# Ledger of designs, part 13: VHH binders against Octanoyl-[GcvH]:protein N-octanoyltransferase (lipL)

Target 1, 288 residues: Octanoyl-[GcvH]:protein N-octanoyltransferase (lipL), of Kyrpidia tusciae (d5wvb5)
Amino acid sequence: MKQVEWDDTLWSRWPTWRLVVEEQPGTIEEKIARDQAMGRRVAAGGPPTFRLWVNDPCLVVSRRDIVQGLRRGGDPPREVDGLPIRVRSSGGTAVPHGPGVLQFSLVVPRMDRVGMEEVYRTLCRPVEAVLGQRGWRAEFGRVAGSFCDGAHNLVVNGRKIAGTSQSWKGGLAVPGSRNRGYILAHGTLWVRVDPEQAADWLNDFYEQTIGERPIRARASTSLHLLPGGEGVDVRQVIAETANVLESAMGPQVKLERVRALTDEEISWGREGASETDPRRVAYGVDRP
Key: E = the ipSAE of ESMFold2; O = the ipSAE of OpenDDE; V2 = 0.75 times the mean of E and O plus 0.25 times the DockQ between their complexes.

## First folded at step 4 (VHH)

Design w4 (framework vhh_vobarilizumab_d1)
Fold by ESMFold2-Fast, scan of step 4:
Structure w4 (fold): chain B 288 residues (1-288), chain A 123 residues (1-123)
Amino acid sequence: as target 1 above (288 residues)
Amino acid sequence: EVQLVESGGGLVQPGGSLRLSCAASGFTFSLYDMAWYRQAPGKGRELVAGITSGGSTSYADSVKGRFTISRDNAKNTLYLQMNSLRPEDTAVYYCATDWEYTLETGTYETDYWGQGTLVTVSS
């Protein structure tokens, strides 16, 4: 008497879903802010949305990372090792973005009987399925010293391959909300990342902010380092993930696949881009 | 204008009880999640208890089984019933709404805070 794997996801909760396989250009900060723009649309009555996207090279840190740095009396850096630093709305430790990294985001309406574990399962099941189809078993777990150490990492052979985090926004905090707000879940999957280089970038950030080097390269892995993964690329993983979502959701709900967010969401992303600046997060203003 | 006004704090003996109240105005109280936070001397603010608009509750492990959060939507009032109080419960207690859950800290971050009410548990 075993339950079906997909029984504990959110997909059957709403009759219509949107899948965004994003091809819309944008700046680093705009693309980060688009997750909150999706949240604003969903809070206003738009369909739950799954987003697959890629960013230009940068480091994305949490608000907590900025606050911890301020407690040491140092100004938050705007770049490290030639990489711009931007702040995301969700928790966890710093993560690298770039052409070898798949970003995946889920936004659903905030309402009664939607729980954190169910949101993580809904976010991660498509990625877990893709990994499984390639012969790679992924599990949820924490790995000390890894990038983006959220509650539910994807782990392969004891090494972190994807970091995840959530942000639960109330209705009063979301302009135009017609419900209680939204839940944003975000994942970052290392498709083709050098763990040593990534650890150096992340540790250089933490060295400048808290005077420590907590990230261990060997705590994380990348798909291209797994058996049979040598030729893998982000475009391939995006296509496989989209196919899994269409296969799993299509029989249950209306799933609309699009290549861009709405013009309104793109506009909100531009509007929210400045909130990703570490100095604006720290001080509420840009400092010289 | 959103306003939250806490009351009910005071001095109490270990093992005693207090009931905190938070009067809310300036928004449609019944639609929003509410929470109680506390800040002890020399410590950061921590979530004590939360209640959704639908009535689902959550509690910090340190207060689970001793504290009860409740709401009265007709009176726009949030309550925290505090039983079996301990010296380590001594803190300023804050009412808050429109919270955001931050996984790495295990805390909620909100847009709106009350001014707080002091609870002192001592001999």
Scores: ipSAE 0.014, ipTM 0.273, lowest interface PAE 7.6, mean pLDDT 82

Design w5 (framework vhh_vobarilizumab_d1)
Fold by ESMFold2-Fast, scan of step 4:
Structure w5 (fold): chain B 288 residues (1-288), chain A 121 residues (1-121)
Amino acid sequence: as target 1 above (288 residues)
Amino acid sequence: EVQLVESGGGLVQPGGSLRLSCAASGFTFSDYDMAWYRQAPGKGRELVAGITSGGSTSYADSVKGRFTISRDNAKNTLYLQMNSLRPEDTAVYYCATDWEYAMDSYEKDYWGQGTLVTVSS
């Protein structure tokens, strides 16, 4: 494994980072809410954090997906095809979660002169390095008909393997903030996913909400379908990503590797879990 | 208590002009990036213009050259000067904190109540 020089990212911006290779159990909604809990810690002066995690089977949608469905006159579904539906705090379109899917999340302090593109590069560079070590060239791109369609998603051979998105939160809305808030970026990497089944789940969601079936199975791929990828699994990719990060950090950057978030963050995740409910997102409480 | 209060909306003829204002209170306005968003009936919210705490500006392609965002930190006020208005500019206009031009979500620290702009003859 060669040292990776990432001078066009934020990795050298701070002297201390936390790497979470998460082993802490939790409900689907708690694990999703933990990204915001990390944001709260970083806003309070904690180190920028990179989290590697796995969720139980579900479909995670954006607030935009919920709003678009409401405009069509329907209540937001809480389930499709036996999969629970939960809402994330960032943009983009629906993505499946499950044991064959790697979730990776980055939280950094919000600062003047931190741009969205450098945040995406910071989020994706460790994963790109792992793919490169396996002989797979990933690049940023858009693929029509793929899950979580956007310009900064990871593409291999013209097919999407990972969706990404960001959520920017100001300091006034974050309890205990010592910064101007935080920037959350997260990605969903298909390690061992059947693209046809995933497309069916996503299309069933969109057919119920907006009356369309926009997702094409052939627009996306999974690592296990790539040359040499047949035996790949999520735990292996997690270990390789953590090792790449540790190897890439120079002596001036301390990377603290932990197996769980702090008890405070876990508690905040439990408190925030209800905010992932599609109907709470849609209807919530009125703000005067 | 954080508040953003928009004003200046109204009915205007195509080709006309309007100046929107957003009065901010309850936070250190000068420390925050600010933005104008709009939402037409049946559409999602879209970013119209943004201004950083340092004064750098960004615009959506649909309004570039016609709209100007500015701020007065001494008055805690954000402005949007809208020129050469078109029927497709008809929307409720919102000011918000916590902006970045390329942002792909509607998550914001604070939003105003909005001010309606109708461009019609």
Scores: ipSAE 0.013, ipTM 0.246, lowest interface PAE 8.5, mean pLDDT 82

Design w6 (framework vhh_vobarilizumab_d1)
Fold by ESMFold2-Fast, scan of step 4:
Structure w6 (fold): chain B 288 residues (1-288), chain A 121 residues (1-121)
Amino acid sequence: as target 1 above (288 residues)
Amino acid sequence: EVQLVESGGGLVQPGGSLRLSCAASGSIFSIYDMAWYRQAPGKGRELVAGISSGGSTSYADSVKGRFTISRDNAKNTLYLQMNSLRPEDTAVYYCATDWEYGKDSYETDYWGQGTLVTVSS
């Protein structure tokens, strides 16, 4: 065969991949910790993994968000506007989670001569293909005032629809690793989100922690607000993303589709859940 | 901003011991997973030992049983105790966060300036 789909990504680098279309229930913090659990498995020789998942309503912030708040005084909040606040392992800034938000995660072995750009292309290509099938042209770009702003937002018609971030772990500091680490990349796609409500939640978090309101509702949009998007939901986008990935990569690699992570990964997610507590991250102890 | 400063390097005879220290300038050291890397002349950087924020440790096969990584969060300090040193341990040793908080290609991790360890007679 002379044609290879997505040859500018990491998809062709490994003969076997795992596709997780997650149906396994869990708490907010367990589901967040499962990304790191996948990282442990991949670092220990498991297949590179692509995960499609959904969380209950919360705000997920970075360790740097916690650091910034501590420098300006006061304890990190555990909730804002009735939403739990949890900490993720990747860079960037705060993102909202909820039933209208698609989470997509990529974990690959850490290797030489891989750049962040190539990892972002790998992470986003299946989602970009789904958007293209619906007539929406997504591109990478910054959008001033958007949530978790950076060069690798997914942008449609000048407005952000997805934020992305990465975490590159060393092998020796990862429990169970065999002298190699992992690269975690994940994205948060707004499928059915009210941009004004989301901006208020994010700004209330930042006002409480650093005294600023940097998020602009109009800088972001949601798929349901795009032309032809009125009836879209997360389940639909998950199914389309899995189908696109199977169609594009199935002829080129062995793609093992599962509905849940392994029991070991689920257990690691439960063990790692406390590491997402903002005050545990700040102080190393759980505070009531 | 967190800055890392290594100390404790020097010249030592084969079979000797050294203890490296890495002092963080910021008060948020406890949040980070930390590691020691080394680079010998003409070679790339090699991950030597890691320690999580929770205290879990791991080691490269070449140093396992000889080196011990530890941290003191109250002193914002990371340590590497090196025993039974060999000529092939000669390198510049770097203290670093054991992950890169990636979003864009601007700044992803904190690295120290390095400290030279020479194992020679």
Scores: ipSAE 0.067, ipTM 0.467, lowest interface PAE 4.9, mean pLDDT 84

Design w7 (framework vhh_vobarilizumab_d1)
Fold by ESMFold2-Fast, scan of step 4:
Structure w7 (fold): chain B 288 residues (1-288), chain A 121 residues (1-121)
Amino acid sequence: as target 1 above (288 residues)
Amino acid sequence: EVQLVESGGGLVQPGGSLRLSCAASGFTFSIYDMAWYRQAPGKGRELVAGIYSGGSTSYADSVKGRFTISRDNAKNTLYLQMNSLRPEDTAVYYCATEWEFALDTYETDYWGQGTLVTVSS
């Protein structure tokens, strides 16, 4: 069943979608690189894809975070507080990954007359619906001192619950592309995260790179801290999100649910894993 | 579609000034870091100036004190005020999003078509 509120998204744009509820193991860097592997498949004519996944403990930072630190005279760190640091292809600021954090990724073909706002709405709508079913009103907003992007955070009761970002790639940058490329949007939802601990990890990264501690624990929240949320876990939120998507799709849209990416995508993820190394990002891809 | 359209280039004498503009459309301009790059004949593209979504700025050493980057989020427009222009500033100037990606092509990130600046007596 389609809801009226989904009409302002891209969910009805294509007749077939792939939903990945990922169970395939992998290293931290392989799992991050799988988002770009999905992009390569979509650019080659594969169906638009929505991926629900979980990573092992690490900090994932943007290319901007690496460049800002480099410009202030420091080499990019590969770890902080025992957590590996890896770079994602999308913009924004640092986010923690771990068993209490839901990663959700959207890949669609790059096309004319699509705006970033529409892509963010498409990415977040299933998660917003899950939160609404639990009695929690989520909205887009900026929260000073929170993790990740400013304007398109998912906010509950004035505190950030999810960070989002986008990366747009042209066809010539993507091997085998039959489209004009792809649009990747990614979100990170705090399901069971200690905001004080997360703020410490993020601030230790920023202190080492730019000499500042900008993250405030009280600016962010976690689902387990919301009224009625005490028993929530990531597996439950994944199941609820998949159910919402399946229920929202009308008879004209086929949603193919799978537990893993294709073997080609998994292979491309392994090939791309090294591109998440902060030192390779800083030094290995710079043009002279 | 994301579009960046540069304007304001032209022929100017050494010591002169120009103001470049970049009109952005198709995305939420205010949340993006923006940059000006340039490409002189026989050279690769180089970063000239960057401005973060929060308003902080960064400049190449060669232009520091002479060029000023600014943004107007209400108008979705990026500016580069160029003062005390030198012959070595002659280049095609491009605006771009996510300027940390040092990519040469429009297909990998959002670049404008460019605007030619010629500094010559």
Scores: ipSAE 0.000, ipTM 0.179, lowest interface PAE 10.8, mean pLDDT 81

Design w8 (framework vhh_vobarilizumab_d1)
Fold by ESMFold2-Fast, scan of step 4:
Structure w8 (fold): chain B 288 residues (1-288), chain A 121 residues (1-121)
Amino acid sequence: as target 1 above (288 residues)
Amino acid sequence: EVQLVESGGGLVQPGGSLRLSCAASGFIFSDYDMAWYRQAPGKGRELVAGITSGGSTSYADSVKGRFTISRDNAKNTLYLQMNSLRPEDTAVYYCATDYEWALDSFETDYWGQGTLVTVSS
């Protein structure tokens, strides 16, 4: 017998949820494109989905980052400091991916009167619970000079530990949609990242594109640098997050755990992979 | 299939008025929230006015009291009545399906081609 614990979130909104603890291999661009693939499935009537995943080393930037660079007359780089550069569908600033970084993604059907704040609470609540169980107090906040700077960063001791963003797709923008589209929210949690190295990668990208070095290493932190965090591991955090979700679900909600997206979603992710290429984003098919 | 075609832009003096129209086709217009965005030279696109499928309207602070968004579901047409125009209103104006005021980012793939509004003497 459990009371619904997260009644200020969307977790109780639908009777069935899918939890993806992803073990399916793929290229960096395929894994990024899988978020939009989940969106397409949800828009077509699939269950709302929460995805826990890890990518190979790369930098993921927004369409805004590409557009700002184009305004300065340069071609978007496909690589910096040996790291591939790929574009995500949501806003915010550049973020590093890698084995020390936990990616978490939420996709829900777009409905009237669902607010941005409620979506961010839904996305972050499982991660906040994990942090709390380890004795770390996380709060929403903006930290100037951090990666993916927005109002709904997760902040610990005045430093950013996770960046978040949302992408809302109207029903007409999604092939096969049976509703008003989908809401995608995703977050990037630094579990074992060197903030100085990450800031160097991000600043080298911005220096090459806009001639600035806006990222401050001191604005961000990583779980392994927090008191008691020395031995933290991404796989442990994934397991703890999945356990928290399973424990928090009330008797009215069925949470189906899987190790991979459907074959159809994997195929859509492969099809969408080219849309993460910075020059494809900048120039399209008509401007190669 | 989905088409949005804006019209009504032009050159006006400060204090003047323009009425923009957006003709929509290829979808059930009455089921969708509609919006006007604008993009001034050297700036990003900003949401100007929105209208829900139910008819509720909302406006950016910079245009409140001067602009009026409306829709005619029988004609599949969205309108923007712009009064008391200022030089700062100079921009390309875009019709779009869907909008959200409170998002860090919102993406719609269905924009019109835009109509230029220039407010100058």
Scores: ipSAE 0.037, ipTM 0.455, lowest interface PAE 5.9, mean pLDDT 84

Design w9 (framework vhh_7z1x_3)
Fold by ESMFold2-Fast, scan of step 4:
Structure w9 (fold): chain B 288 residues (1-288), chain A 122 residues (1-122)
Amino acid sequence: as target 1 above (288 residues)
Amino acid sequence: QVQLVETGGGLVQPGGSLRLSCTASGFTFSIYDMNWVRQAPGKGLEWLSGISGSGGSTSYADSVKGRFTISRDNAKNTLYLQMNSLQPDDTAVYFCATDWEYALDSYETDYWGQGTQVTVSS
């Protein structure tokens, strides 16, 4: 049964995977930049990597959000409602980070026979399996008015529970690449988030940048609001996700579970942290 | 459906010139930054040049700066690479691609062409 669930993913494509259940401290911007650091390692010949992580409270926006704001004459805010604003390299729209939010990231080598849909299935399958074990049926879909609204949201009972996005980097644009680059896929799962508060934060960002309030609280949900979810905890969901991966794929591939990225990746994340500043993304400088 | 089609490759002598074209269909070409990328036999992908959607900004890798010129014609949905002073180490498959970093929605997905072969040899 589990075999059938994983046949349309990339999980069996490589004999060795790294599973990062991250316990390494870092600043908000360092943790965001670690996704690209993982990409650089994979492009250099490292194993495909799946990362489970948590960030401190902030809003993470796309480069598109910055560009749209600039085209409307907006100056990119560094902070909204007491939350720092940081830019990710993948697409989509703004998402909240915080202790109630599970971040999950997938990095695989870029190859001609790897498709966008297959990457999303690979990213989301472990999370979908955890939700299924708890009696919640998740599927891909768009939900108008939700956070990070793309075609590959995870949806439960018609409401968005996770937003996803991808970034594809080519060969020598990535330092030390030994292949065609990497594909990064990122997901944000609402485990214990108040949808009304989150919608207010996101709408305050969009009102300041494009003069609109597009996010509707009712379009999204959180695991703690689902039947049987009242006591759900992010650490528990992380452990369940890692266990599902080890159970489903451990017999077929080598899963090397670690608590931290390599020292080199941590260093690259520190170096890349400034690239998450919205003013540096917009203007190429840290504007006061 | 979305297509990027590269043409203009071929065999040239060292010191010669070629002009590559990339014709886009199925998306709004003028809103995308465009790039030229190559892959030499047994090597990884190498980014060569980028041009903004409006054509107002261009950038080049040091290996091709002063020899290659990127341009675009948004009315024709076509990207160009004028290659001068070609060297044997310019031998590669040349690809056109949208933004180096892309937003994943139906308007901002990363697209790559199938490539055109350039061989610089005596």
Scores: ipSAE 0.011, ipTM 0.278, lowest interface PAE 8.9, mean pLDDT 81

## First folded at step 6 (VHH; framework vhh_podentamig1)

Design n8a (from n8 with K103S S104K; at its last look DockQ between E and O 0.34; V2 from the best seeds 0.00; counts 0 for: pae E 5.9 > 2, unsure alone 61.1 < 65)
Fold by ESMFold2, look of step 6:
Formats: structure tokens, C-alpha cells, sequence
Structure n8a (fold): chain B 288 residues (1-288), chain A 120 residues (1-120)
């Protein structure tokens, strides 16, 4: 039988995967919280999941971003230039969401034999393959001054096109708990983004929180700005990514493609939406 | 081996106080931020309080009644719980809040929990 491609990833580790090409409506906060909802299902024994989704315009920041601003003695910002600010569960720094920005999320069980590097490879391989089919070679790398910089950005021709992060949550902390724990990995791919505008938004946020403007517009690019990319849009990239995954999965791995999370996960996303509010993260902060 | 061990739970009357402790071992204590979480029967686990270098955070439901603190010399984190109510009944956990300037990976470690029951 045809083997599953991408042997240095986790794609062959489980017999069944769920691929969510998301069509469900929701508020900005609900869509962000659905990543945790997927995590909760995986921790309870559900299949590992890959989610392709798009949010309405906002900035998404880490808890650390909020706490660092509080240490400077101010309330957390709620908006920048009309873009609401929301908090994600993973580390890293601020990223934009919006109609030109593809969010791709991976959730797998938290297990002893799973490493951080392997998770990043698993998250990014479908996107790398799509870019490769278009003639664009993406590699992991750092680009100083780019959004959400780190060693596992996706880089094309020295410019960042996607930022990534992970959140390793839970486990068997209490005997009898249904939580196995989960690993959430998340990527933000710039498909049709104006790098100057994005840099302004991100720098306005950091100026208000840490007093710096660290983002250089030219450190990042967007797929539509690459040679041959003029007509690309997020819907095309989503379709191509889903097709690449279906092609790559051999007969040993069942890929269940759906357009929606379960009703239970949607409900959990609504329950968790308030945890994305910067003021919820911040209120109750006392100086020792 | 990283360990977080909670203690100090018990049965108390409404309006009374308890102090929970969390002893950390197997790592450099000052490298982490810490949080207290609780889970009541039939409810999801919720953050109660967190302590970072130089700052603290509290859930709305406990603000003004609970105080988180840390003692770096004893590798310990505390939750002072005043004016306890039946609604505070839960299994209380301490956990690391991983915190790095450059880190893109958040990873938690959890204790096994200590039970707090507030009843007559």
C-alpha cells in the first residue's frame, strides 16, 4: 500500500485525523477559542485535528504581551486603529488576523514521544508543500524585525510569510480526569496582507505596551507579493492545502474532511470566548 | 523530575480562611510564573490567580478575597483564601505559567490538587 508521505512528521502517528475546512460563523473571540475547544476534544480521546480558518480583523497577542504591558503600569489596550485585541493561549508575539490571513491549527495528544520540532514540522508541512507547488521554497528561519519572530517561522527569499507558536496544555494531573492533555500548534500565513499597514498595527500595539516599535515592514512579505502570486487568495490556499493533505495520506491514515467542528466544540468555544479578552487576563493584577 | 505538590486544603465553615501551599521541586523556581486553578464538580477548570515577576492576576470571583504570593527561598507559592463561600468548594491545583520573552511555546506542569470544601 502507498505509504503516508512526510515521514519526519506526525501525520502517520495516528490512524484517523480530522481536517476542518471551517465554514462556521462566529465572533472573533469564538473563532480564537475554538482552537482550545479542539484541544479539549483531543484530550478527551478525539482524533488529532488540523483546522484551516479565517478570522475577522483583529490583533492576537500572547498572555506575556499583556503582562509585560501591565508591568509598565497601564491598562491593557483593547484596540489599535479600530482592530480589537484578543489573547491566545500560545506563546510568541502579536499577529494580525483578517480576511487575507490564513490561520492553520494543529491539535495532537500530549504524549511522551512527541517533541516540539516534530510538531512544527507536522503543522507546517502541508503549507510548505502548497508553496512548493507554486514554485516557492519555504524554510524555517528567523527574520529580525518580522512579526512573531522565532526559529520556526516560514521564510521565502529571506522574508517571513508565516509565524508559528505552540501551547502544550494539561495532562493527567488528577486520577480519573478525562484530560490526556493536548498540544496546539498554530500558524498565521500572510496571503494578501499589506506589510506596511500590518507593521503599523503591530508597532502601535508594542508602543503602547513596551514602548518599542520592533516590527520592520520589509522583514515580512505576503504570498500575493511573491513572483507569480498576484492572483492568490486565501480560499485558493485553503483548497490547495486540503488537497495536498488528501493526496499525502496513504491508505494507512484516514483523513476525515469536514466543514465544521462538532456542536459540542462550538459550545465550548462560546464558553471560552471571554478568556481571550485582554481585560480578563489583566484584571486582578496586584503588585507584590 | 519537576513536581508541584499542593497542600492546605480541608473542610471549613463559610466565612473562614484557608491558606493553600504549593511546593515546587526539580527545577529552578525563579524561572517560572505560577498559577492556582480550581475545578468544582460538573464545572471546567478555571484560573483563580497567577503570579508573575512583579505582578499578580485574579479571577473576578475571588478578587479582594484571595491573595497569591510566592517565597523564592522556600520554592513555594501560596493562596490565602479569606471569606470563603460554598461556591469556592473545588479541587485546587497549582501549575507553572511558562514565561519567556522569546518563547513561542507555552508549556504547563500541573500538581495533583488539594480539596477545599466550604460547608456547615
Amino acid sequence: as target 1 above (288 residues)
Amino acid sequence: EVQLVESGGGLVQPGRSLTLSCAASGFTFSDYAYGWYRQAPGKQRELVAAIYSGSTLYADSVKGRFTISRDNAKNSIYLQMNSLRPEDTALYYCATEYFETESKVYEDYWGQGTQVTVSS
Scores: ipSAE 0.042, ipTM 0.486, lowest interface PAE 5.9, mean pLDDT 82
Fold by OpenDDE, look of step 6:
Structure n8a (fold): chain B 288 residues (1-288), chain A 120 residues (1-120)
Amino acid sequence: as target 1 above (288 residues)
Amino acid sequence: EVQLVESGGGLVQPGRSLTLSCAASGFTFSDYAYGWYRQAPGKQRELVAAIYSGSTLYADSVKGRFTISRDNAKNSIYLQMNSLRPEDTALYYCATEYFETESKVYEDYWGQGTQVTVSS
């Protein structure tokens, strides 16, 4: 019986996982709400969840990003070169989203014995495996000048191909807790992204907010730019990721694959939804 | 266990004042920035005020009426609300600003909220 071979991950910790595969793009508000919904479901006792998704083109920024701009006396921008800016209340820095970017999310209960490293490894193993199948070895590492740089970027040949982050919400997910929480780990894989264009968008945003252009285009790469990846699209990578997960889990871990969250679960995400408009976040009102 | 506990909410008439308090415990209070948020029925959660090291931020809708402050000795933050309006009716939350680690782990803490109702 094939066991989960990823011993440094959390995949074997729970006998049942949910795999949400969302191939269709949607609004960033809807997509963010679904991450939150998954978090709430997991915190409430649902199975840990891995989600593959794509959203409409946008620049996702954090509240911190907006606040930094405000401190300099500027209004937060609503768009850069026609790309809408939206705020996600999960921390982090500016990240480009669009049809060429695969989003992958992991939600697990907030438990005392869950480590940050394990969460990152759990999040990234499927993607690493897919890259490996295509002939590329991805490793964790920092890449100066890359978007949302951190120690747990996926790096191929010295260039960032995926960014990652974690958000820890609420308290321990134990019975009787009034504040059951969850850990949301999120990654973005560049499948078909122009690094130059992405850098320009990001730099435009940072120039407007903090007066700098810190992003280097060459700090990042995209799967379609790698040898053998010229014809790759996000749908293919989604399918490959799902297949890798199914293969890796074997018979011991049940993967419940779904195309979407239930209406009830989605409603949970909406209940806790925060404003995503940068100006509304900043000022509490819609500014033209 | 990290806790933020709001208090001071209630029913008031327009034009009146109210002071909200948030008591923090379970972490080093001085290490964080703090904010007050509110959510009205059918509306999204919005920032009301934030307090950082040496600076404050206010939503335009409350600017000049609300004042956020902190007392490190009491592990508490406050929101003085003057000239209250019906549109200020909401559930008010106390929260830490996001704590970012070098490993891109983000954490924020929220209270359960305190209801403020402004009605004639």
Scores: ipSAE 0.266, ipTM 0.670, lowest interface PAE 1.2, mean pLDDT 88
ESMFold2 (binder alone), look of step 6: mean pLDDT 77; pTM 0.772

